# VH-VL binders against Large ribosomal subunit protein uL10m (mRpL10), part 51

Target 1, 224 residues: Large ribosomal subunit protein uL10m (mRpL10), of Drosophila melanogaster (Fruit fly) (q9vpl3)
Amino acid sequence: RGKINIQRPKAPHYERARVVAVTQPKYPELPKAKSCFKTRAERTQQQQENPYNEIIAREVRNWLDHSRLVAFFHLSSITADDIFRVRVQLHKQNLHLKSYGSKIIEQAVKNTRYEAIVPLFHSNHCIVFSPDPEKTAALLRIVRRVPQMVLLGGIVEETMLSRNQLVAYAQMPGLHAVQAQLVQTLSQAPGHLIQQLQAHQNSFVQVLDVHAKNQMNEETPKST

## First folded at step 16 (VH-VL)

Design kb12 (from ha127 with heavy chain D105E)
Fold by OpenDDE, look of step 16:
Structure kb12 (fold): chain C 224 residues (1-224), chain A 119 residues (1-119), chain B 111 residues (1-111)
Amino acid sequence: as target 1 above (224 residues)
Amino acid sequence: QVELVQSGAEVKKPGESLKISCKGSGYSFTDYWIGWVRQAPGKGLEWMGIIYPGDSDTRYSPSFQGQVTISADKSISTAYLQWSSLKASDTAMYYCARSFLYWGEFDYWGQGTLVTVSS
Amino acid sequence: DIALTQPASVSGSPGQSITISCTGTSSDIGGYNYVHWYQQHPGKAPKLMIYDVSHRPSGVSNRFSGSKSGNTASLTISGLQAEDEADYYCSSYTSYSDPFVFGGGTKLTVL
């Protein structure tokens, strides 16, 4: 009676092997142990729901809504000391330098008229707020001395301006509102420009005339 | 035109108090810093301190801290430099100067006030 | 007292170019581009000639120019004139607590 080699059983007949293969219990693949470590993506998503971010976003919105001058800057390798120095000087001019995270900005401006500014916040950035649009010249004067602060653009009197437009605005003497409108008009296509330019020119001339008249009236000594 | 006008020359004795003035005109007085600079006879310029008249933020050179008082009256666009007790070593020309930036240049200067302290 | 170092005197002939040096440290001239130059005639108040290393205020002659290398700033006066005879002072920002430091001054003589 041939010793049944229990250690290496002869491969079953092909048909039996097929039946055995089909009848083998398919154990569900054990769920890959979700690594207890939340992926960076999961952590980032959880950070988005931080109530603190909502509060800050509201703050940003408040600044935007109450500011007549908003300027956006890129920061290039600036030290804390440099930022502090500039911040103090800006503050003296009623210019408020703030820095926020990109996600906070996105949340703050979502579904608002300011949504277009989101692309400006992909890198290190800061924002300067002011209730006074007349401080645009002062702002530019200060930041010109800080090469690490690069002007990207801004909002003046609810009008979004490019870097060049802001510079132009700051150089213009007179009524800031009219200046902003003029700069916007000049940036539009030539065909629309002529009609709008005439209207704005007339308004500008009228405002200048009123200003000139007011100055003349102040120079007329009351001959008592 | 921007102008800084200082008070006239002073002759004092040691131990006396003194207050000199610098009046700004032709610009927004509250939007610029006013610095004080000392120049002893035949010597160089020495920064003493600076004030922002808009909020009266005042900074002193370490060498002059506690030795003088800088103040401003924005209502009359005037900055002041004062001593409680003069010394012979305080004999010098004193200049006020305007700066837009805390770290910036002095772009306009007063004519200077000569202070002579002698027994 | 931390002072910027200037030569005591410099001389030149009319029409020549002269350079006045101002040497500081890495914490002042070497650290910032806030170097300024002042001209002072005898018995007169100083006048700003150059600001921020190389910028010229309005009304200042183009004969005056400024530069900086390392810890040394330089004032160059081209086409020297008799009226340029004066004392020249450099200044620099140093720190928030001590924002202004002057050099010792340089007497320029026009021969």
Scores: ipSAE 0.791, ipTM 0.901, lowest interface PAE 0.7, mean pLDDT 87
Fold by ESMFold2, fold request of step 17:
Structure kb12 (fold): chain C 224 residues (1-224), chain A 119 residues (1-119), chain B 111 residues (1-111)
Amino acid sequence: as target 1 above (224 residues)
Amino acid sequence: QVELVQSGAEVKKPGESLKISCKGSGYSFTDYWIGWVRQAPGKGLEWMGIIYPGDSDTRYSPSFQGQVTISADKSISTAYLQWSSLKASDTAMYYCARSFLYWGEFDYWGQGTLVTVSS
Amino acid sequence: DIALTQPASVSGSPGQSITISCTGTSSDIGGYNYVHWYQQHPGKAPKLMIYDVSHRPSGVSNRFSGSKSGNTASLTISGLQAEDEADYYCSSYTSYSDPFVFGGGTKLTVL
């Protein structure tokens, strides 16, 4: 049924396919597969080197290079309609919600200072990109009302920030306050920052478990 | 000091057109949804539709689709509700209200515009 | 077309605690925490009292509280006062097509 993705037109895919074909890079077309004679290991290796993954990885690199704000989230179970409404709301604030496979993220950040973020993508995740770092407050205001998105941390002005640092950044009233906070943050080793982000992820899982148990107890009679 | 100020009460005949307004002040008008809510005399609240003035994204309740037009002029921070041909059943109080999120609360409401449609 | 169900009326004496219910489905109140409560005095616009089940906006008395259990949200008014006499509406996000569904309203009478 055509109830999904209300913001997307139901027009024939021909127009979309034509635009995609014009914009595709000149990747060599792989020969027809002779899968009958290939081993499982060879098939797995061949799949890992799919040229379309490199096209998508270039897209991720382009987002990273042109975004002054990048935020990483753990993404819990969510319907297509719910993630769509969140994506639309974020887009109104020039915030771009994307999701990519962990292998593609690895390819995108290879040989960059951001290689240390790869462990954050072990679980289901999404990323928000924006050229506008002042939109961090709007981002957090929106996602605090989306329980399925749990903030892990981010990158602001090419500086990695922990969850708590990103929240503090969003509360700062002016550019000079942000610059002072970033100078203090830059003195920390990148590996230490990743450890802090991972620790916060574990803490959020514990909080969600407590919240779920509290929610199940709301039917308990009040003793007052 | 967030404020939504609506246009004054209207008395109309069936078949006439009408456009009522809602002017927002004290906040970033283009960063919030403006919704329209109907309340027939002695009845409850009914959501009619909503607009995001920043990009004119407009959504209608299925019950009101095709019966009204919602628009906004962001240069004067004003949203509109418009009928091309009023019916007697359109007699109601009409409120505008703002929401930051499409799934959020209406945190500020206009004072209401009473529309009376009779001969 | 499924509306949120509220009792038509509730009454209580000054100083009493009163609870107004709002019952939906597992697809709205049961599945989301986007339940909001509005107070409307006669001839006045609605006023937001509670949002996201239990949050009070600035300027709303702490006598108002909200909760939910399963598919039912509840607005509780403690220390009932004469000015609390009004109509109360719940609302909930239900779907992308119906993001602002209202209950039928509850008339609160202070005896």
Scores: ipSAE 0.804, ipTM 0.908, lowest interface PAE 0.7, mean pLDDT 81
Fold by ESMFold2, look of step 16:
Structure kb12 (fold): chain C 224 residues (1-224), chain A 119 residues (1-119), chain B 111 residues (1-111)
Amino acid sequence: as target 1 above (224 residues)
Amino acid sequence: QVELVQSGAEVKKPGESLKISCKGSGYSFTDYWIGWVRQAPGKGLEWMGIIYPGDSDTRYSPSFQGQVTISADKSISTAYLQWSSLKASDTAMYYCARSFLYWGEFDYWGQGTLVTVSS
Amino acid sequence: DIALTQPASVSGSPGQSITISCTGTSSDIGGYNYVHWYQQHPGKAPKLMIYDVSHRPSGVSNRFSGSKSGNTASLTISGLQAEDEADYYCSSYTSYSDPFVFGGGTKLTVL
């Protein structure tokens, strides 16, 4: 999807500013002592009307809308330096490590099919987003060496996958790899390969053609 | 086959500049760090610095910060180690090696480049 | 404090098992499982023998094994052979600014 490339933000600078805002301690804006009832009610209402919560929820929605890979992790105790080095390593593979409060996640996924993910964020956690589902293998390779991050599952191409399903997905060749393999095969022996595939009534070519046509809008059955 | 091929031996005088190279092949060059390791004659290994050729992110050992320059040209899959002014104490074998992770192991090493600095 | 120490030399006869130690601190070997071992024959580049304390890369003999206890990592070579005669270096992650620290090296002599 080309609009993913067009909609890519300058994530390092923008995300750094937003993460700092989310991680900063809130301090009371009220310097005066009110009654306990009013103080509790005013603090609750002030938290509900905090405009930064909606801005951050919009950020999460943007990540979910533009990421073809989303992975959820339980995060054990880890130093700030260690999580930073992991975030840098992931970023080099176009994998974006984020953490958000459960209230922000609830607001971001409200009235979406992803509301079921909210319980994952009641404990210490992190999320990895990427526009590139082919980066699942790189993600698992990195995280395997980081015992503080425990994979819970993920979303690939808008489909929820369990931990085992995500690992299995990472071992499959991508659509582009399958397309490259088809082109190489057809170029080497086009007459024999086309005859064998057609005679055996194999749907393999149809699956490749459907994926290629969806992405490139070209007719491949006639190209021989 | 993964391979790191380094430039040939160098004989230099103090004060001269030098740039040595390390060419990677058989793997995705931009997806691995390339580190540089020094070994003086008869001595142990010393880490000098590391580069990620994919984005040129470069880090130096505190002992070598400002002493050398590490760079890469991803279009020809080559990393470089450079001195602006060599010292006699720079006489050593210099290895390049790759690592997938910034904190990981060096799984493949170049053959080494011997640099001799004497008057 | 952040240096790794190895014995300068170790020796053994063919067929014996020997162990090379690498001692650091709670901030490196004691705090992480990123301990690696390299073998270097004279005039040759180092070769990775063990990574992450105890894992063997493909193509390395199962006679080589690794472990750690507290702040000390160990490389064990069983069934010692003449070609095992080499220098051995440990390495560990210490911090983001110094992610690769080597031990001083151990010369293994096969008698």
Scores: ipSAE 0.634, ipTM 0.835, lowest interface PAE 1.7, mean pLDDT 79
Fold by OpenDDE, fold request of step 17:
Structure kb12 (fold): chain C 224 residues (1-224), chain A 119 residues (1-119), chain B 111 residues (1-111)
Amino acid sequence: as target 1 above (224 residues)
Amino acid sequence: QVELVQSGAEVKKPGESLKISCKGSGYSFTDYWIGWVRQAPGKGLEWMGIIYPGDSDTRYSPSFQGQVTISADKSISTAYLQWSSLKASDTAMYYCARSFLYWGEFDYWGQGTLVTVSS
Amino acid sequence: DIALTQPASVSGSPGQSITISCTGTSSDIGGYNYVHWYQQHPGKAPKLMIYDVSHRPSGVSNRFSGSKSGNTASLTISGLQAEDEADYYCSSYTSYSDPFVFGGGTKLTVL
C-alpha cells in the first residue's frame, strides 16, 4: 500500500481538477472585521435612525409645545425611589417630571425655537412640564426641598427665563391680581397723583428756597 | 388664617363605629396632605395615615392598615378618620395635621379629638 | 416598629442651653434631611418648631435651633425659659411606603 505522500499530493487528474475547481465553494470574502468600535459618527447616525428615538423625540416636542411652564433641572445623586417620590408630589400639582437622554432632547429640539436649551442637557437632567404657569410657585416650593434637583432655568409663556428670573416670576402676583392692581391704579383719581406730585414739588421748592435764603445770607457782607 | 378644626370628644363602647372629622380653612384644602396622628394617654405621637384630598390618595401606616379608614370630602374641606368597630385600645387623642409635602412637616395641627372607648 | 430614639427626659435651669437628641438609622435621619421637631404642651396640640433639620418656621423663637450629624438629629434650646417646659418630638421621613416616624418624645423640665 503506497505511502500516500500527504506533503506533496500528486496533482489530481485533469478531469478531477476541473471538478474540484468548479465545486470549490466561493466563500464570500469574510467581511473585513468591522472594528467592534463603531466610530462616534456611526453610533450617532445609528441612533438617529432608531425609530424609537424618534417617537420619544416627538413626545418631548409635544410636551414643549403644550406646556406653558417648563423647568430644567440638574439631577445630582438621586435615587430612583427619590425621583418617584418627587414625581408623585409634583404630579399632585399638575407638574410633570420627565427625564430624557441628551441625544433625544437634541433631536427633539433640532430646528425648533427650543434649540437654545440644548446646552443645559450635558449632564443628568430632568424637565418639569406644566400647562399652568401659575404653578411656578408651587414647583419652586417643592423643589427647594429636594437638594438633588438644581434649577437651571425654564420657559414660561414661551419666554426663556434664568433661575433668578423664575424665582422672581414665582413671587409675582398672578396675572389677574396684577390686572386688578393696574385697574385700581388707573382708577385712582388723577387728583391724588397730582397731590402727591405737588407735595414732592412743594417740598423740593421749599428746600430750594431755604437753600437760596441761606446763600443770600452768606453773601450779605456784614457791613461793619 | 390657616386652621384645622376637629370634631368634639367622643365617648363610645367597644364594638361601636365612629367617624371623626377635621375641617380645614384659610388655605387650598386640595393642595395639602392631611395626616392623622394618634396619641394614647401618656404616650407619644403615632402616625396613622395621610390623605391628599385633591385626588383622595390615601396611605396608611402599616400598624393602622385595615384598622381605620381615612377619607376626605374636598367640597367641604373636611378629612375623616373612621372605625368600623372600636376597641378599648383605641382610646386616645387624635390629631389631624396639614403637610404640603408627602415627606414634609406638619405645619398646622387640629386641636385634637379625644376618643374614649370604655365598656 | 421603626422608632426614633429620644431621651425620656431632659432638664435645665432658666437661661441655660439644652439639647435634645433624636437617633435614627441610615434609612431615616441618616438618609434624609427631613427631620422635624414638635413642641407639645400638656393638653395642647403639637407645634412645629423645626423642619428639615434646621429650618425655623415663622413665629418660632430663634432660641430653637436644629442640627444633624450622622443618624442623630439634635434640637437645641438656648436661653431656657419656663414656657419651654413641654414634650418634644422628633420626626423623620423614612420611605415612600412608610413616610413618617416619630420619636418617643422627650419631656423637658425647667428647674
Scores: ipSAE 0.867, ipTM 0.951, lowest interface PAE 0.5, mean pLDDT 88

Design kb12 (from ha127 with heavy chain D105E)
Fold by ESMFold2, fold request of step 17:
Structure kb12 (fold): chain C 224 residues (1-224), chain A 119 residues (1-119), chain B 111 residues (1-111)
Amino acid sequence: as target 1 above (224 residues)
Amino acid sequence: QVELVQSGAEVKKPGESLKISCKGSGYSFTDYWIGWVRQAPGKGLEWMGIIYPGDSDTRYSPSFQGQVTISADKSISTAYLQWSSLKASDTAMYYCARSFLYWGEFDYWGQGTLVTVSS
Amino acid sequence: DIALTQPASVSGSPGQSITISCTGTSSDIGGYNYVHWYQQHPGKAPKLMIYDVSHRPSGVSNRFSGSKSGNTASLTISGLQAEDEADYYCSSYTSYSDPFVFGGGTKLTVL
C-alpha cells in the first residue's frame, strides 16, 4: 500500500493533461508585452537546458566509447519495482541498464558512425551497456524473461548488429567463430568495395578470412 | 551434471545452534541464486530466503526474517542456513535450490537435509 | 499467509488427462508469467516440470503442459501414468521484496 499507481501514475496523467489543455477557455489573449517576456524566458530556458543536454550527451558518448556491448530495447509499460529488479539482475552480470531522451541520443551520436541508431529512440526505450561482449548471451538469457524489453539490435566490438545478428552472435562458440564470420561477411561484400579491397584494412580482413576458412576446413573428414 | 549436495541429517535439542550446508558443483556458483525451502512433516513447501553468492545479496521471507541466517562462501561454492537457537517447530526437511533469475524457477534442488529437534 | 490456491487432491485413471489448477491474484499469477510447477515424489526433492507458465525443461515429457488464464494457472498431464502419482506445487513471482509464493500442493492419485 505504500507506493500505489495513484501516487505515481503513468498513463492517466498524460491523458488528463491533454484533455485539460484542450478544454481550457481562451480568454483573454496574452498581451504582446507578456508574450515577449515568455518568449525571452522560453529562449533563456532553452539556452540554459543546452548545457544539461551536452553533459548527458557526453555521458552517453562515454558509455558508447567504453562499452564493447551495447543493446537497444523498446520498453513497454513497466512498474518502477519491475525495472529495478531487472536493473539489479543485469548489474550482477556487469550489464548496465540506462535510458536517455531521443534528443540526448541524437546529440551524442551526431557526426559519428552511430547516427543510424537515432530512429530506435522515437518510442519508450532503454539501453544496456557492458565492457564485456561475452555477456551478450547472459543479457539475452535475462531479457527473454522480461517481456517489457523487446530487443531492437545492438553494437558489438564497434559493429552494428540487427536483432537477428545479435541473437546469432550470442549463440556463437568462441572468439574465432565470431571473428571468422565478421571477416567473411566483409570479404564477400558486393563489387562496390573494390577500393576497400585495396585498402590496408582489407589486407587484415583477407588474413582473418584465410584464418577463418582454415578453422572451418579443419572439420574431421569421414573415412570411407 | 549440475549438482547441489546438502549436509547430512541432524538430530538436535531445543536451544541448540545449527548450520547446514549446500555445496554446488558443475556450474558457475556465483552466477546463480541459492534459495532455501522448508517442508514440515506432512506439509507443503515454504520459501525461506535466497542469496546471490556472487555479491552476497540476501533476501528473506517475512515468515523467517530474523529467525535464520543465510550465507555463502563462494570460495568453496557453498551456501548455508543457520539457526542460533532451534525450536521443536523447526523439525522439517530443508532443501536448497538454484535459480538463474531472481524471478525465475528453481531448476536444480539439493537432496534435502532432515532436521529433527526433540527433547 | 499469502499462498496460491490449489485443490488438495485430484485423481485420474491411466491414459486420461488431468488438470491441476493454481489460483492467485493480480499481483502474482495475474500480473506475471513467472509461474512454475514442481513435482515431488514421496521422500524425494521437488523436480521442475514447467516454468514460465508453459515451458518444459529438457528431459520433461511432453505429456506435461501448462497454461494460464487471468489469475489461474493450470498444469495438464495427458496420458496419465502410474509414475505421475506425486505431489504438485505451483509457484509464482510476486514482488521484489517477497519474490516467491508456493501453492499449498496437490496430491495426484493414479487409480
Scores: ipSAE 0.715, ipTM 0.878, lowest interface PAE 1.2, mean pLDDT 80
Fold by OpenDDE, fold request of step 17:
Parts: sequence; C-alpha cells; structure tokens
Structure kb12 (fold): chain C 224 residues (1-224), chain A 119 residues (1-119), chain B 111 residues (1-111)
Amino acid sequence: as target 1 above (224 residues)
Amino acid sequence: QVELVQSGAEVKKPGESLKISCKGSGYSFTDYWIGWVRQAPGKGLEWMGIIYPGDSDTRYSPSFQGQVTISADKSISTAYLQWSSLKASDTAMYYCARSFLYWGEFDYWGQGTLVTVSS
Amino acid sequence: DIALTQPASVSGSPGQSITISCTGTSSDIGGYNYVHWYQQHPGKAPKLMIYDVSHRPSGVSNRFSGSKSGNTASLTISGLQAEDEADYYCSSYTSYSDPFVFGGGTKLTVL
C-alpha cells in the first residue's frame, strides 16, 4: 500500500478534478462596499437630494417669508447650555433663534430675493426670526451681552441691512415718533427755507446800511 | 420712571401664611424678569427665585425650592412672594428686583418688605 | 450653599483707592463675564454699581470700576468718599438652573 504522499497529492483524475472545480463554492466577491468609494461629490449630491433637506429648506423659507425681522449672526465657540440660555431669553421677546446648515440655506434662498444672504453663511451661524420689527432693539440689547454671537446683518421690513444699519435702526425712535418728527421737520422746512432765502437779502441790506452810515460819517465835515 | 413698590412690613406668627407684593411701574412689566432676594438681619443677600411675568416662567433657587411660591399678575404689574407656613427663620427683609436678562443684573430694586415672624 | 467669597471688611481713607475682591469658581466668575456689583447703605435697598464685570449703569460715578482675573472679580473705588461707606455685594451667573449667586458682602468703612 504505497505511502500516500500528503505533501504532493497526486492530481485527481481529470473527471474528479472537473467535478471538484464545478462544485467549488463560488463565494460571491463581497461587494466592494460601494459606500467606501462614493466620491465626495456623490455624497454631497445624495445629501442635496435628501428629501429632509427640502423640508428644512421649506421651513427656512417659511420663516423668511413670515418674519419682519431677520438677523444673521456668526456663532463662535459656544456651549449648548449657553445657546439654550440665549434661546430662552430671545424667545421671551418673541425672537426665534434657529441654526441651519449652509447648504440648506442655499437651497432655501435659491432664486429668491434673499439669495444675497448666502455669503454670510460660510461659517457657524445662527438666525433670529421675529414677526415684530420693533423687537430689533431688544434683540440687540440681548445679543450685545452674548460675546459668542456676532451680528453680521439682517433684514427688516424686507430691506437688507448691514450690521451698522441695524444698530442705527435699533436706536431710532419708533415709527410713530419718527413720523411725528418728520411732520414737524416738514412743517418747519418752509420757514427755514424762507429764512435762508432772506438771509442773503438781509445781509445785503446790512452791508448797504453800513456803507450808507460810513458815507454819512465821511460827509459830516469835521467842524473845527 | 422705573419703580418697584413693595407691600408694607408684616408681623406674623409661626405657621401663618403670608403673601407679599411687588408692583412695577414706568416700564413694560411683561418684558423683564422679577427676582426675589432675601436678606436676614445682619446677613447678606440671598437669591430666592425669579419670574418672567410675560409667561409666568418661574425659577427657584435650590435653597428655596418648595419653601416659597413666586407668582405674578401681569394685568396689574404685580409680582408676589408667598409662604404657606412661616417659620421664625423666615424673618428677613425681602426685596424684589428687575432684570432684563435671565443672567443679567438687577438694575432696579424695590424698597424691601420686612417680614418678622415671632412667636 | 455656593457663595462667592468676599472679604468681610475693607477700610480706606478719603481720597484713597480701595479694591474689593470677589472670588468664585470656574463655573461662575471664571466661566462667564456676568459679574455684577451692588452697593447697599444701611436700611436701604441694594443699588447696581457695576454689571458684566466692568460696565457702569447710568448715574453711577466713574470712581467705581470693575475687573476680573481668573476666578476673581474686583470692584475698585477711586477717590474714596464718606458716602461710599456701605456694604458691597458681588453676584455672578452660574448656570441656567441657578442663575444668581451672591457674595457674602463686604463692609466698606471710610475712615
């Protein structure tokens, strides 16, 4: 009985080899997890096509359309607790603090009058919405006390305002007060114009009077 | 002018209930927090709690939680501090004070209400 | 009870500058710039003197100033006057659950 050479087994008979070859379980090549090869572009595209993003974008649009005051802030390093604290305080004044991804904002404002705000959202940001533009002063009063929130600009009554313009707006008297001031100014305007128009005439008359007085003084013979 | 006017001094016995008041004027009462601060005789200031009259959001110091009740009636611009059962240790001056911010300063104070609890 | 630490008493002569310290922790004074100072005369309600570490309310003398370093806030009164004799209290924000903590108070005597 020949020693079965276990190190170099005799090649199986051709027929057996064929059967073994056919019966070898073809293990399906583990599908190369397509997930590992999704290009950044494909991942980004999938994120863009996410129906959830569309829903959120719609929400953002809704906020923009129904808000008379919108303020944009850069958000620096801030804790969740601090954000919550600020959010609660803002809410007390009917100011709604929201945070959205930049892509969502882009999608939300695409082909709208708000498209100009997109450049403001390159970093961490938050948005404050309010239906009441009179709350601008209150908003600024609050956020001035929050160093992590930096005002970038905003929209008041459908007008885009810079940071400085928002600050100026907040310092202005209420609409009625401004209207009253305007009426007063307009009522005084004719008087002021008349005064200005007459100022030159009056100056001329004064110069003439001085000249006349000087001439009279020159004509008065020094009675020695 | 902004003013907080508190109710007058109270002399009570242990076990009695008490409600003191703080009326705000000269500002929008619903847009500011009202805090209550205790000062025992010869002692320092102790924060008791705070209320936002606009929505009646109320917060208490842990030391005073369950010991007092803070409330407000925005219709008459008045905040309240109430005890269900007074203790001798409740003898103190009580101040109400206004704050715009939850984390902010008390910028205006009431004149204080002296509560004396003596057997 | 978590209280801020103040010296019990400070004294100075008229015209001098004095400083009152208020020491807390990293969770209050060290964590936030919401430190406030109050002046209280005997039998009177407290008065706000400084807010947010160094800001003065309208009507408060420029002799009062505030600063902070680490976990310690300081109230400085320059040109000390007799009317400055009072108790001074610091306060700080700590957390949302406990937003207000006072110091123990400092009695300032003008000699």
Scores: ipSAE 0.867, ipTM 0.948, lowest interface PAE 0.5, mean pLDDT 88

